# Ledger of designs, part 49: VHH binders against q9xw16

Target 1, 132 residues: q9xw16
Amino acid sequence: MSGWNAYIDTMTAAAPSIKRCAIVGAADGSVWARTEADNVFKASEEELKTFVALFNDVTQVPAKGADIEGVHYVVPRTEESLIFGKKENTGFFAVKTKSAVLIAVYEGPNEVAAQVRKAVESMQTYLNNAGY
Below, E stands for the ipSAE of ESMFold2; O stands for the ipSAE of OpenDDE; V2 stands for 0.75 times the mean of E and O plus 0.25 times the DockQ between their complexes.

## First folded at step 3 (VHH)

Design d7 (framework vhh_6fv0_2; at its last look DockQ between E and O 0.20; V2 from the best seeds 0.00; counts 0 for: pae E 2.7 > 2, placed apart)
Fold by ESMFold2, look of step 4:
Structure d7 (fold): chain B 132 residues (1-132), chain A 119 residues (1-119)
Amino acid sequence: as target 1 above (132 residues)
Amino acid sequence: QVQLQESGGGLVQPGGSLRLSCAASGFTFSSYWMYWVRQAPEKGLEWVSTINTGGGSTYYKDSVKGRFTVSRDNAKNTLYLQMNSLKPEDAAQYYCARGPPPLYRGDYRGQGTQVTVSS
């Protein structure tokens, strides 16, 4: 187990609607930690490399959508360091820190999206302040 | 220079209670999220609890929720874990750890304190 697993556990505890999440390297999509066992975050290495590169050009993402775990999401919103994806009763928030991308895939109605966003942004702020 | 020293472990019977302490030095304690992790013999490290910088947000592994309470005293540079209703499966070496990552390195956690739960 990597030293990042506690942050996966903290995010899933912060927002129970998060079903899967990961911390990946911002430069190459390498997995630092992810949900495991019954809730494996199952994006391929090739997909993660493509996914994190979206943050290098966020202006293109709403027009293209985003793929993660073999699922195509509509992207109604991006911000400088945040991508929100949506499909049916599921969605994701992804946020970029100095060195990493935090990805949280959730299930539930739009009312839970704010809780998920808050969980990932709280961790984003902390990691950025710590130099990650 | 980061130092973390756990204490308060011991032997209790099932249903008993213990309070663990973690004395911190060599860094600005109030600026870091703090964690409790544990390790049973021949098992990997397992996350138990997290507390944010001010103590306003706490998080727990499901199996300890409602039985364990994490807290911190930033004026005393001390992290605590109150452990109630202890079960045999809680027996482990308990470590406090400082964020940021990597969480499980020796530089960012103490030597641990042993909790034993048996009749």
Scores: ipSAE 0.398, ipTM 0.745, lowest interface PAE 2.7, mean pLDDT 88
Fold by ESMFold2-Fast, scan of step 3:
Structure d7 (fold): chain B 132 residues (1-132), chain A 119 residues (1-119)
Amino acid sequence: as target 1 above (132 residues)
Amino acid sequence: QVQLQESGGGLVQPGGSLRLSCAASGFTFSSYWMYWVRQAPEKGLEWVSTINTGGGSTYYKDSVKGRFTVSRDNAKNTLYLQMNSLKPEDAAQYYCARGPPPLYRGDYRGQGTQVTVSS
């Protein structure tokens, strides 16, 4: 357990529909913190390294989609520092900060997605303002 | 240097109440989200509560919702945790913390204040 788990706990408390969540290093995809036990975030080190590299050119992502935890997501569009995707009733939001990438996987309808996005973007703003 | 000083811990019976305080110095307190974390004997640190810069948004660990209330006084650079209906499982060393970086790093949390709940 690391001190970074408190930020995951804060995001999950803000958006209870988050099923799995991780904070990883932006440069290498190294895991700083992730959900565990029944909600373990299962992405491999190699998958995360590939995923964080997508932020080097987000314009390529909608044509290819994105893989998280061995699941291929359709990415309808991207924004600067934001990649999000959908697969049936499951989706994700991933945001890049100066030093980290925050990934939240959720389940539920579009109303739930909006709450998850808000939680992840609020944390992104906070970390960026603190130099992370 | 960031300094955080907790106080207000003690011994209470189940169902009792305590109010913890955290005096902050060495940084612009009103610019940071603040956290309460705790550590029970032979357990890891666990998150308890978060409060945003203005105090208008608060978040809690599920097991303390409805019983604990976090608040802050930015004019006094002080963070509070009101603990009601205390249970034996709440017995722990309580720390206030400023993040980022990681909350469990000693230079971003205080020395802690001990809460004991006896039957």
Scores: ipSAE 0.089, ipTM 0.497, lowest interface PAE 5.5, mean pLDDT 85
Fold by OpenDDE, look of step 4:
Structure d7 (fold): chain B 132 residues (1-132), chain A 119 residues (1-119)
Amino acid sequence: as target 1 above (132 residues)
Amino acid sequence: QVQLQESGGGLVQPGGSLRLSCAASGFTFSSYWMYWVRQAPEKGLEWVSTINTGGGSTYYKDSVKGRFTVSRDNAKNTLYLQMNSLKPEDAAQYYCARGPPPLYRGDYRGQGTQVTVSS
C-alpha cells in the first residue's frame, strides 16, 4: 500500500461500477497506486507511458481510440484534461491533474457512466486544489 | 503562507509511546487530507499514515498498523499521531504533510520532529 491508495479507495467507494482504478504520473505513466487483489489494474508501464502521452494532444485521440489493459476503446470525444472510452458494456474515464492521471475502468450500462465520471472528476478537483 | 509545525518527538525505549502533533496554518486545514511521513537515516521519505478531511477514514503503512493512530482536530487546525509499542525501526524524522511521498509541487510539509527509539 502506498500513500495514494486512499484516493483509489475513495473513487471506488463513490462509484461501485468501477472495477479497476489507477493513479499514475502524468509525465511518464509511472504507477503511484492501483487497485489490487481481485481487481488488479493490469496496464503495463509501457502502455501507461503511451496512454498518458495522449494528453499532449487530445484532439487526435477520437480518431485513434485508446488502449488500456490490452483492450481497445472507442473514444467518442475528448476534453483538455479528460479522455473517456467505451467498449460494449465497459468503459473508462481518465482525467489529468497537474501531475497525475487518474484512470477508472468500469462495467455496466451507460447509465453508470455519469457516476463514474463524477467520482473521478471529484478527485481531480481535490488533487488540483491540493497542488497535485 | 502555508505552515506546518511538528512537535512531540523525543527519545524512548523500545515498547514506549509518543504522541506527535502538527500545527497547521495559512490554509483551510479541514479541506485537506493530511499525512504523516518519515525519513530514517540513509533512507528515503516514506509514507506512514493518512487521514481524510473529516477524520472518518484513516490509513496506515502495514508495519505500523495496530500501533499507530492518526487523528485530527479541525477546530484546532491540528494533526496527531499516537505511536505505541515503538520499535527501533520506527526511529526517524517525522513530518506532517498535505500529500504522500514523493512530494510534488504544491505539496507542503513541516520541518519535522525527531523520534529516537533506543534501549
Scores: ipSAE 0.815, ipTM 0.899, lowest interface PAE 0.6, mean pLDDT 94
ESMFold2 (binder alone), look of step 4: mean pLDDT 83; pTM 0.854

Design d8 (framework vhh_6fv0_2)
Fold by ESMFold2-Fast, scan of step 3:
Structure d8 (fold): chain B 132 residues (1-132), chain A 119 residues (1-119)
Amino acid sequence: as target 1 above (132 residues)
Amino acid sequence: QVQLQESGGGLVQPGGSLRLSCAASGFTFSSYWMYWVRQAPEKGLEWVSTINTGGGSTYYKDSVKGRFTVSRDNAKNTLYLQMNSLKPEDAAQYYCARDLYPPYKGDYRGQGTQVTVSS
């Protein structure tokens, strides 16, 4: 777990507005790594399984929204391998690679959202190139 | 076979500087993100810094930001870590790595290079 946490540390270093994040298996939502202690990513196994299945057809997501850590987010739009949502001053970005889904929950205005998206997409590119 | 050879460590006083080098062979260096990790005597491996393939994107552990600079020379297959304003808590064996997890044969091995910070 600690090995994959180095990737989480890389993302949070690039975007300090990330409050909690996780790297999960794309097929089943199994947790590979997550933020811990005061920043623990609190999502059930069942919720993560449901969440990663959203990537099977992202066009359906804006009509229904998405649930992360028991919080329902409005999803204004999606892109092929990207789901993002907003709830007041909280938001998330989730991207899919070949075998993983990266989820980052942040807090702050729209300016910090751009930094979080960039950090998550940079990691997505790296993991895809590494064969994950 | 992947080979990574670290050098440039030594003994410095607090506030001093060192430049670490990592000579890479056995793979297409310019095609890989590279990392610096360290291990203090009673701690596990800690990530220190990341650099992308072209060197245009760099990332750092919070405690070293503003003091350490990672860079690379793809023509020489060499990775660098410039360490300024060294603190006693920076004392560790420093390793370069091609992959953070899962570990690959040479990625967390080799001799590393020892950094000692004392007066």
Scores: ipSAE 0.006, ipTM 0.210, lowest interface PAE 11.9, mean pLDDT 82

Design d9 (framework vhh_6fv0_2)
Fold by ESMFold2-Fast, scan of step 3:
Structure d9 (fold): chain B 132 residues (1-132), chain A 119 residues (1-119)
Amino acid sequence: as target 1 above (132 residues)
Amino acid sequence: QVQLQESGGGLVQPGGSLRLSCAASGFTFSSYWMYWVRQAPEKGLEWVSTINTGGGSTYYKDSVKGRFTVSRDNAKNTLYLQMNSLKPEDAAQYYCARDWPPPSRGDYRGQGTQVTVSS
C-alpha cells in the first residue's frame, strides 16, 4: 500500500456514500491512488489530464460542465479550488490542493452530497497543511 | 423548511427586459450560494447563473453572458436575475435554487416563474 492509498481509505471511511474516488496530480492528472476492484475509478489518463486543467480557470467550467468517467456533469458553480457537478442521481466533488486534485463520485440524495463534500474538504485541508 | 418563491416572469418582446426575484425563507440565506436554473417545456433542466454568498463572484451560461446579471440582497433574503436583450430561446420556467447541500439534480422549491418571449 502506498501512503496515498491510506488517504483514499480515509475519505471513503469518512463518507461511505462515496462510490468511487481518486487522488491525481494537479499538474498532469496522473493517478496517485484510486478506489479499485468493486469500486474502481474508471477515468482514463487523457480524461484526467483534461479535467485537472479545468482548475487553471474554474470560472469557465459552469458554462461547459465537466466530464468524469465518460459521464458529462452539469457544474452549477465553482470556487477557486472546488468543482462539483451533478447528473441525475449521481454527482461529484473535486478539490485542488497545492499538488493534487481529489475527486469523489457519489450517488444519492442531498444529505449524502453534504457528507461527501465535508469529507473531501477535510482531506483537502489536511493535505494542504502537509504541503501537498 | 426551505422555501423559495420566484416572481417577476411574464411576456416580453424579443430585445425586452425582465427582472426576476426569489424570496427565500427557512434558512440562513447569507450562508449559501444560490443559482438560477430554467426549463423549457419537454426539455431538460438548464443551469443559467450562480452567485456566491457575498455577491462578489458570479457565473453565467455562455449564451446569457453580457445579457443577464445575477445579484442578491442578503438583508432582504432575496435573489435577483436581471435579464436584458431577451431572445425567444430564453423562454422557460425559471427557478431559483439553494446550492447547499448540492443535490445530484437540483433542490429547488416553489413553482418557478414563467418567462415568455414572443413578438
Scores: ipSAE 0.006, ipTM 0.127, lowest interface PAE 16.6, mean pLDDT 81

Design e1 (framework vhh_8ghr_2; at its last look DockQ between E and O 0.15; V2 from the best seeds 0.00; counts 0 for: pae E 10.6 > 2, placed apart)
Fold by ESMFold2-Fast, scan of step 3:
Structure e1 (fold): chain B 132 residues (1-132), chain A 123 residues (1-123)
Amino acid sequence: as target 1 above (132 residues)
Amino acid sequence: EVQLVESGGGLVQPGGSLRLSCAASGFTFSSSYYIGWVRRAPGKGEELVARISGSGGSTSYADSVKGRFTISADISKNTAYLQMNSLRVEDTAVYYCARGYSPPLPPGQFDYWGQGTLVTVSS
């Protein structure tokens, strides 16, 4: 998906602390675009299908945590369309749009986490407004 | 040869309604495709206002038209529709029917487009 890669590039340019990210289908977790090469997003299709299903009831996620790229993250809380997690100096933000889930894995302290959250929420707003 | 042919555009007063049709030929509606309605007003960018799965099962809408526009598909007729209610002056645009894949192509990217139909909302 060459066209969706431009959206990955926009998020990583807005928040350089993003190490890996992906745009996946909300219904099935199918990958539309992901970071590649040295920053390849490594989640399996089965893991992503499980992950996007978490958005069906985000209130259950803090009790169970979330798995991304085979790494288990503690999820301290959720919002209706937002799941985020932390593991030591790494973390993620995942947001659901009408048709997609954006997942960004970052490294760094809490100050960079705020920048990553802004980047994915800005993209979420853009895609929702565009009917995605 | 894949073709999408729009009809139903015209002049309508604010608060009025129009129904656009998109007749597809050269391919069959299926879960592999989605049909979108994309509009462009003079001097503005493209906006995907609505899309529907080629199977007819799932729909999505831009926030600007949510609650006012309804997209539907008649799989047996290979035709998609856009019912536009409570029309506003800012809905004035050329409306294009376009085909994409599932998963959907990014906003504004489709593999086949219709010729467009003009919708003017004015007194």
Scores: ipSAE 0.065, ipTM 0.470, lowest interface PAE 3.5, mean pLDDT 87
Fold by OpenDDE, look of step 4:
Structure e1 (fold): chain B 132 residues (1-132), chain A 123 residues (1-123)
Amino acid sequence: as target 1 above (132 residues)
Amino acid sequence: EVQLVESGGGLVQPGGSLRLSCAASGFTFSSSYYIGWVRRAPGKGEELVARISGSGGSTSYADSVKGRFTISADISKNTAYLQMNSLRVEDTAVYYCARGYSPPLPPGQFDYWGQGTLVTVSS
């Protein structure tokens, strides 16, 4: 049991369009916390290991895309600590902190993406300042 | 790896006493941390019942347990304790040991939790 669930709750409360969310270790993709019950984050450990490794060289990700929960997303662009993808009316935002990767999968039109991004980036800033 | 392991839970009659232990590993008790006992009763939310600084120099209690419960720490053993006296039926809950930073970092007060130990107070 981990107190990291509180951070999941904070992000999902800040952006209602988030359907599933996870906090994982940046080094190995280990799950620290995730949405559960009706909105279980379903990515496997192997998939998450691969996903977090994308941050080692984000410049290559747009050419390859990214997979989360068995779904392939187009990645229009990346930033040093940000990977985001789109698929129809769904998408994801993933941000990297010192020690973690925050992943939020959302559903909705493009207009909801801004709120999702703000939620994960706010948490990113907080965790970075906290040393995580 | 940070781990917290609770022990000492069990069945006790009203008015009885019980002592819980929390053995910590993967980190050392210090003023940088707080150790808390959090309980969850069936159908109820979490309640922080007691908190102690990692140095053992500062303690706090929920009003519901003041005068009955005592939190302490043995730094040499890296273990925290919760002495529960004058137990009541409403104290029935799973009791968790948890680690937090000092000062606390929002939104999560604690970052690691034990598996919990069940305390049942029943006549």
Scores: ipSAE 0.017, ipTM 0.282, lowest interface PAE 6.9, mean pLDDT 91
Fold by ESMFold2, look of step 4:
Structure e1 (fold): chain B 132 residues (1-132), chain A 123 residues (1-123)
Amino acid sequence: as target 1 above (132 residues)
Amino acid sequence: EVQLVESGGGLVQPGGSLRLSCAASGFTFSSSYYIGWVRRAPGKGEELVARISGSGGSTSYADSVKGRFTISADISKNTAYLQMNSLRVEDTAVYYCARGYSPPLPPGQFDYWGQGTLVTVSS
């Protein structure tokens, strides 16, 4: 198996508003792990390759928006290793580590977005410190 | 299902040797996994004594066993080994084989464990 499923479980437990999430390779978008079963993360690998390439220049992303799971999000802001996307009452946070991109798609108002961001950033820090 | 089955434990005198085996099933050794040997003496905490990459190339050892224990893997048999030489009374413990991921997870973070094999070192 992928060997990364426990990290998916850690993020979803830390922020229950996360509906779907994935860990993908930063170079190629390959899926290392994702939510499965009733909440499958359904982005294609070709879509994910395009998505992770956004981190090559995050300053251009607000003008373009971002697509994940066939859904187009507006991107109100980015930071050096973070992209925040929003559509109606849903959104995503994506963060880049040395080797991976962590993607969490959530549902809910602004109050839950902070929990989602904290969950992905905590995992980002953990993986970076561990060399990933 | 993932299973790890240890064998090779027993009673041995100080200065003796044993070889422990860990036969794995339900997954194939690869660079995505690591195999570790963890020991627990009665009433004591756990100590990771050795770890090897599932590809067989990368090893590490606790200071307490360096130069005496050697971990190895036979990928074609899906089996890891712990060669234990120059055994001492303080090596007495239950030895567990365990699987972890291609990670730099904190040491001792394993998701599947065997049932353990007892090693007793006594005169």
Scores: ipSAE 0.006, ipTM 0.125, lowest interface PAE 10.6, mean pLDDT 84
ESMFold2 (binder alone), look of step 4: mean pLDDT 81; pTM 0.817

Design e10 (framework vhh_8ghr_2)
Fold by ESMFold2-Fast, scan of step 3:
Structure e10 (fold): chain B 132 residues (1-132), chain A 123 residues (1-123)
Amino acid sequence: as target 1 above (132 residues)
Amino acid sequence: EVQLVESGGGLVQPGGSLRLSCAASGFTFSSSYAIGWVRRAPGKGEELVARISGSGGSTDYADSVKGRFTISADISKNTAYLQMNSLRVEDTAVYYCARGYSPPLPPGQFDYWGQGTLVTVSS
């Protein structure tokens, strides 16, 4: 777990508008690393298990929305390995790799959202290439 | 405190062998970490020579050393090794042990480094 914290640091450095984020196991939602202290990612084990299961059929997600940290997000559309949503001035991007799901919660306008998406997708590409 | 301490460097003749050791303290070898051997030759930049996952399961090598060098880890001793065979004059460098994460950070970053050990290959 501790070693994966360096990846959390890398993502938050690349996109400072990320308020909270986590790296979790794709199969079970187990937490590998997450932001802590003042920026603690607060999702429960049960919520994360439910969330990662959404990647089994992302086409159903826009009809239901998604819950992260007890907050219900509207998911306007999905891509094969990407779920994203918005609620007012907050939003999230979640991407699936071979073994992991990266979740980043951010606050800010559209230009900020684009930066967060780029950071998360860059890490997704890197982890996939590393066999994760 | 995380610390990496190299040993085993020295003077060796071309075609000879050396085994470098990297003793780690302040963390435990695990699948979350990787250990790399990085060398710096006089007048040259850094080259990642070999890398092993902290669990010991996966290894990779620079093209310049493939087939000659072998990286390994003894989890019980929290120590990584670099076995260097068929040494060449161009292998002369200071060799550093470094800790990274597995998978590696872009662009292959390490967060802790040893002090380095000098390997001189000369007749």
Scores: ipSAE 0.013, ipTM 0.193, lowest interface PAE 8.2, mean pLDDT 84

Design e11 (framework vhh_8ghr_2; at its last look DockQ between E and O 0.28; V2 from the best seeds 0.00; counts 0 for: pae E 9.3 > 2)
Fold by OpenDDE, look of step 4:
Structure e11 (fold): chain B 132 residues (1-132), chain A 123 residues (1-123)
Amino acid sequence: as target 1 above (132 residues)
Amino acid sequence: EVQLVESGGGLVQPGGSLRLSCAASGFTFSSSYAIGWVRRAPGKGEELVARISGSGGSTSYADSVKGRFTISADISKNTAYLQMNSLRVEDTAVYYCARGYPPPLPPGQFDYWGQGTLVTVSS
């Protein structure tokens, strides 16, 4: 079990609407940690490689959308280190740190999105300050 | 198999210097890990002396060694170092290098340890 699991637990505890979560390498999409058991994050290695590459040019992502775990999400907008998507009552937030991408998939009404974003951005800030 | 091997320990007088090395194998230094130097002095518990990110971009030190010790890493050699200057008698300890993860530190912050190297500071 990776020590990175503690960071997964921190994010999921901060936002109960997060159903699945992963921490992956920004360079290659390698999985450092992910939710397991009843909430397994199921994105493939190939899919994650493609996903993290979206951060190389986020300006094109809204036109194409983004795929996670075989699900296609509409991406309303992006920021330099933030990609978020929506599909019905689900969505995701993905933030990039110096070396990692944090991905949180959530389920619920639009009101829960703010808490999810705060959880992942708080972790983003922490990791950046730590040099990761 | 993950392995960490310390070297460079020995006997030194107060005010002297030593450089410890930690050669890692079975994994590659990367941002997914951290390397820490932890010491155990006689009759005392473990103290985290210094920590460096696997990419070498971030370092931290215990207050007891700030300004005297420097942790570094050569990624090309998969080796971490601890430069110890202005050594004091209270720095006497077995020094271990260990593979870990970024803070916050969960229980078991380090998952692999070296065998340790003895540093003795005595006049």
Scores: ipSAE 0.035, ipTM 0.466, lowest interface PAE 3.0, mean pLDDT 91
Fold by ESMFold2-Fast, scan of step 3:
Structure e11 (fold): chain B 132 residues (1-132), chain A 123 residues (1-123)
Amino acid sequence: as target 1 above (132 residues)
Amino acid sequence: EVQLVESGGGLVQPGGSLRLSCAASGFTFSSSYAIGWVRRAPGKGEELVARISGSGGSTSYADSVKGRFTISADISKNTAYLQMNSLRVEDTAVYYCARGYPPPLPPGQFDYWGQGTLVTVSS
């Protein structure tokens, strides 16, 4: 899936604090592209299927949190089509488009988190406008 | 061999209309690809003006051309079209057809480009 890898590269270039990220199908959590090698995104097929299903009702997520790469994140709140969480020095932002879910795991303080959120939301807007 | 060939360019007066065609060979239009029209005007940078999914199901336009240009695809003919209405002198540019997959990024992210067709809007 080399075509979708270009989108991964664009997001990581826009926000270098992204440690790992993936683009997955919104319906089933199937991986379209992800970071590899030293930055491999390690979520299992079953975990991603469970994760994308959270977007069916984001209001339920803060009560239970979210699991990504076997790590349980506290989700303080959600916004429409946005789930985010924190665990110590790490965090994530996940956004849903028409056909995909973008997941970015980052490391760093709140200033870094804002940059990662902007990169993910910019890609969300681009993909929605492109019909994805 | 993947090839995109543009046609339909020419000289038109302001307010006129023109239809560009992009004939593809070496691949078939499908949901695996997107087709974009990118223009480069004298003294200006490149601009993605319109985009359509290879299946023909989804379109997008630059703000500069919304309401005036329409992109379409004829899957059976493996050809994409750009219908340009209410043309302005500032639409003068070389228009390129380009293939991306799945959705295109900025112009530099397309993998195959046509040779371009010149559109001149002047009185």
Scores: ipSAE 0.013, ipTM 0.245, lowest interface PAE 7.8, mean pLDDT 85
Fold by ESMFold2, look of step 4:
Structure e11 (fold): chain B 132 residues (1-132), chain A 123 residues (1-123)
Amino acid sequence: as target 1 above (132 residues)
Amino acid sequence: EVQLVESGGGLVQPGGSLRLSCAASGFTFSSSYAIGWVRRAPGKGEELVARISGSGGSTSYADSVKGRFTISADISKNTAYLQMNSLRVEDTAVYYCARGYPPPLPPGQFDYWGQGTLVTVSS
């Protein structure tokens, strides 16, 4: 298996409310690793290419929202390298590293969002320090 | 079984150059792996000097060697290389080739290591 799958496992273990997640190339949205089997991350190539391009100007994202796995999310918050999306009882955090975008889709009330954010930001820091 | 065999070490004067080779067997260089060069100098811990990701070209270097060392791979020969230019006395160490996964693991987390090759930089 790809060595990148170990980082998927690390994030899902750190925040059990994460239902699906992926590590994708920041330049083109190519999938380096994702949750598989019964929890497969089901985003298309075209969708991921569009999604990672949102990081080219995060200030415009709240006005238009974001799509992942065919689901449209309202984006109430962005930061330099972070996009947070919400729809009803689901949400996502996406963070950008030097070479990749980490995407975590979770289910649950707003109270679990902090745990999910912490898990993806910890991995963001780790990958940046490793040169990715 | 997986093996990594280093060669190309030796004695060289400051400012000189060496090219280290790491011949792999038991697996084929591919995008599934990362290859690193790790050095151990007398009285010091391990330092990850350079790495090349198995995704086909992403490289990174320790600050101490950036601009002087170049890591590369030749898939047809199943061999990785470390070109070392502008060598300094501080580069004296045993150099190990190691296999890991993208992104590069810490030196202690590589799954296979070579035997090491000694590089001595002295006037």
Scores: ipSAE 0.008, ipTM 0.152, lowest interface PAE 9.3, mean pLDDT 83
ESMFold2 (binder alone), look of step 4: mean pLDDT 81; pTM 0.818

Design e12 (framework vhh_8ghr_2)
Fold by ESMFold2-Fast, scan of step 3:
Structure e12 (fold): chain B 132 residues (1-132), chain A 123 residues (1-123)
Amino acid sequence: as target 1 above (132 residues)
Amino acid sequence: EVQLVESGGGLVQPGGSLRLSCAASGFTFSSSYAIGWVRRAPGKGEELVARISGSGGSTSYADSVKGRFTISADISKNTAYLQMNSLRVEDTAVYYCARGGPPPLPPGQFDYWGQGTLVTVSS
């Protein structure tokens, strides 16, 4: 198994409200690591390729939303390296680093969203500083 | 079954060249894996001399070998290479191919290792 799973474990420990999580290649959406078993991150390779391409122009995303695991999310706004979305009681945060995209799907009320965002942005900073 | 098999080691004169190969089986090269070449000489610790992402995009080298060694990967053959030029007596070591996780992990974080191949640089 990939050593990238250690970074998945770090994020889920920091924000237990994360239900499913993945680290994927920024260029191609290839899965480097993801949650497994009862928490399996189910996005297809084709869907992830489409999703990471959204970071080429994040300003277009709020008009169309984003799809993760076959679920269409409303994206209220974006930042250059951040896409987040909501669908009823679920949400996600996705951040881009130099080489990767980190995706965390959470379930629950809005008050857990801040913890999830903090966890993925902390990991984004760490990986960027490490050259990824 | 994950396996890494090295080849290409041997005896060369100072200033000579060798190309080491690392054939992988049981997994496919992808951006989620790194391949490193780690050497150990008698009386020295392990030294990570070269590293490449599994997708073949990013490389790094120890200062001791920069400009002389080149790491590469052939994704279609699932094989990584270490081209060693301008070899010096101090390059004499057993060279291991290893599969690693995310950089910048130290050599001890590699999860699968080859058998090792001996490189001797001597007149």
Scores: ipSAE 0.012, ipTM 0.197, lowest interface PAE 8.3, mean pLDDT 83

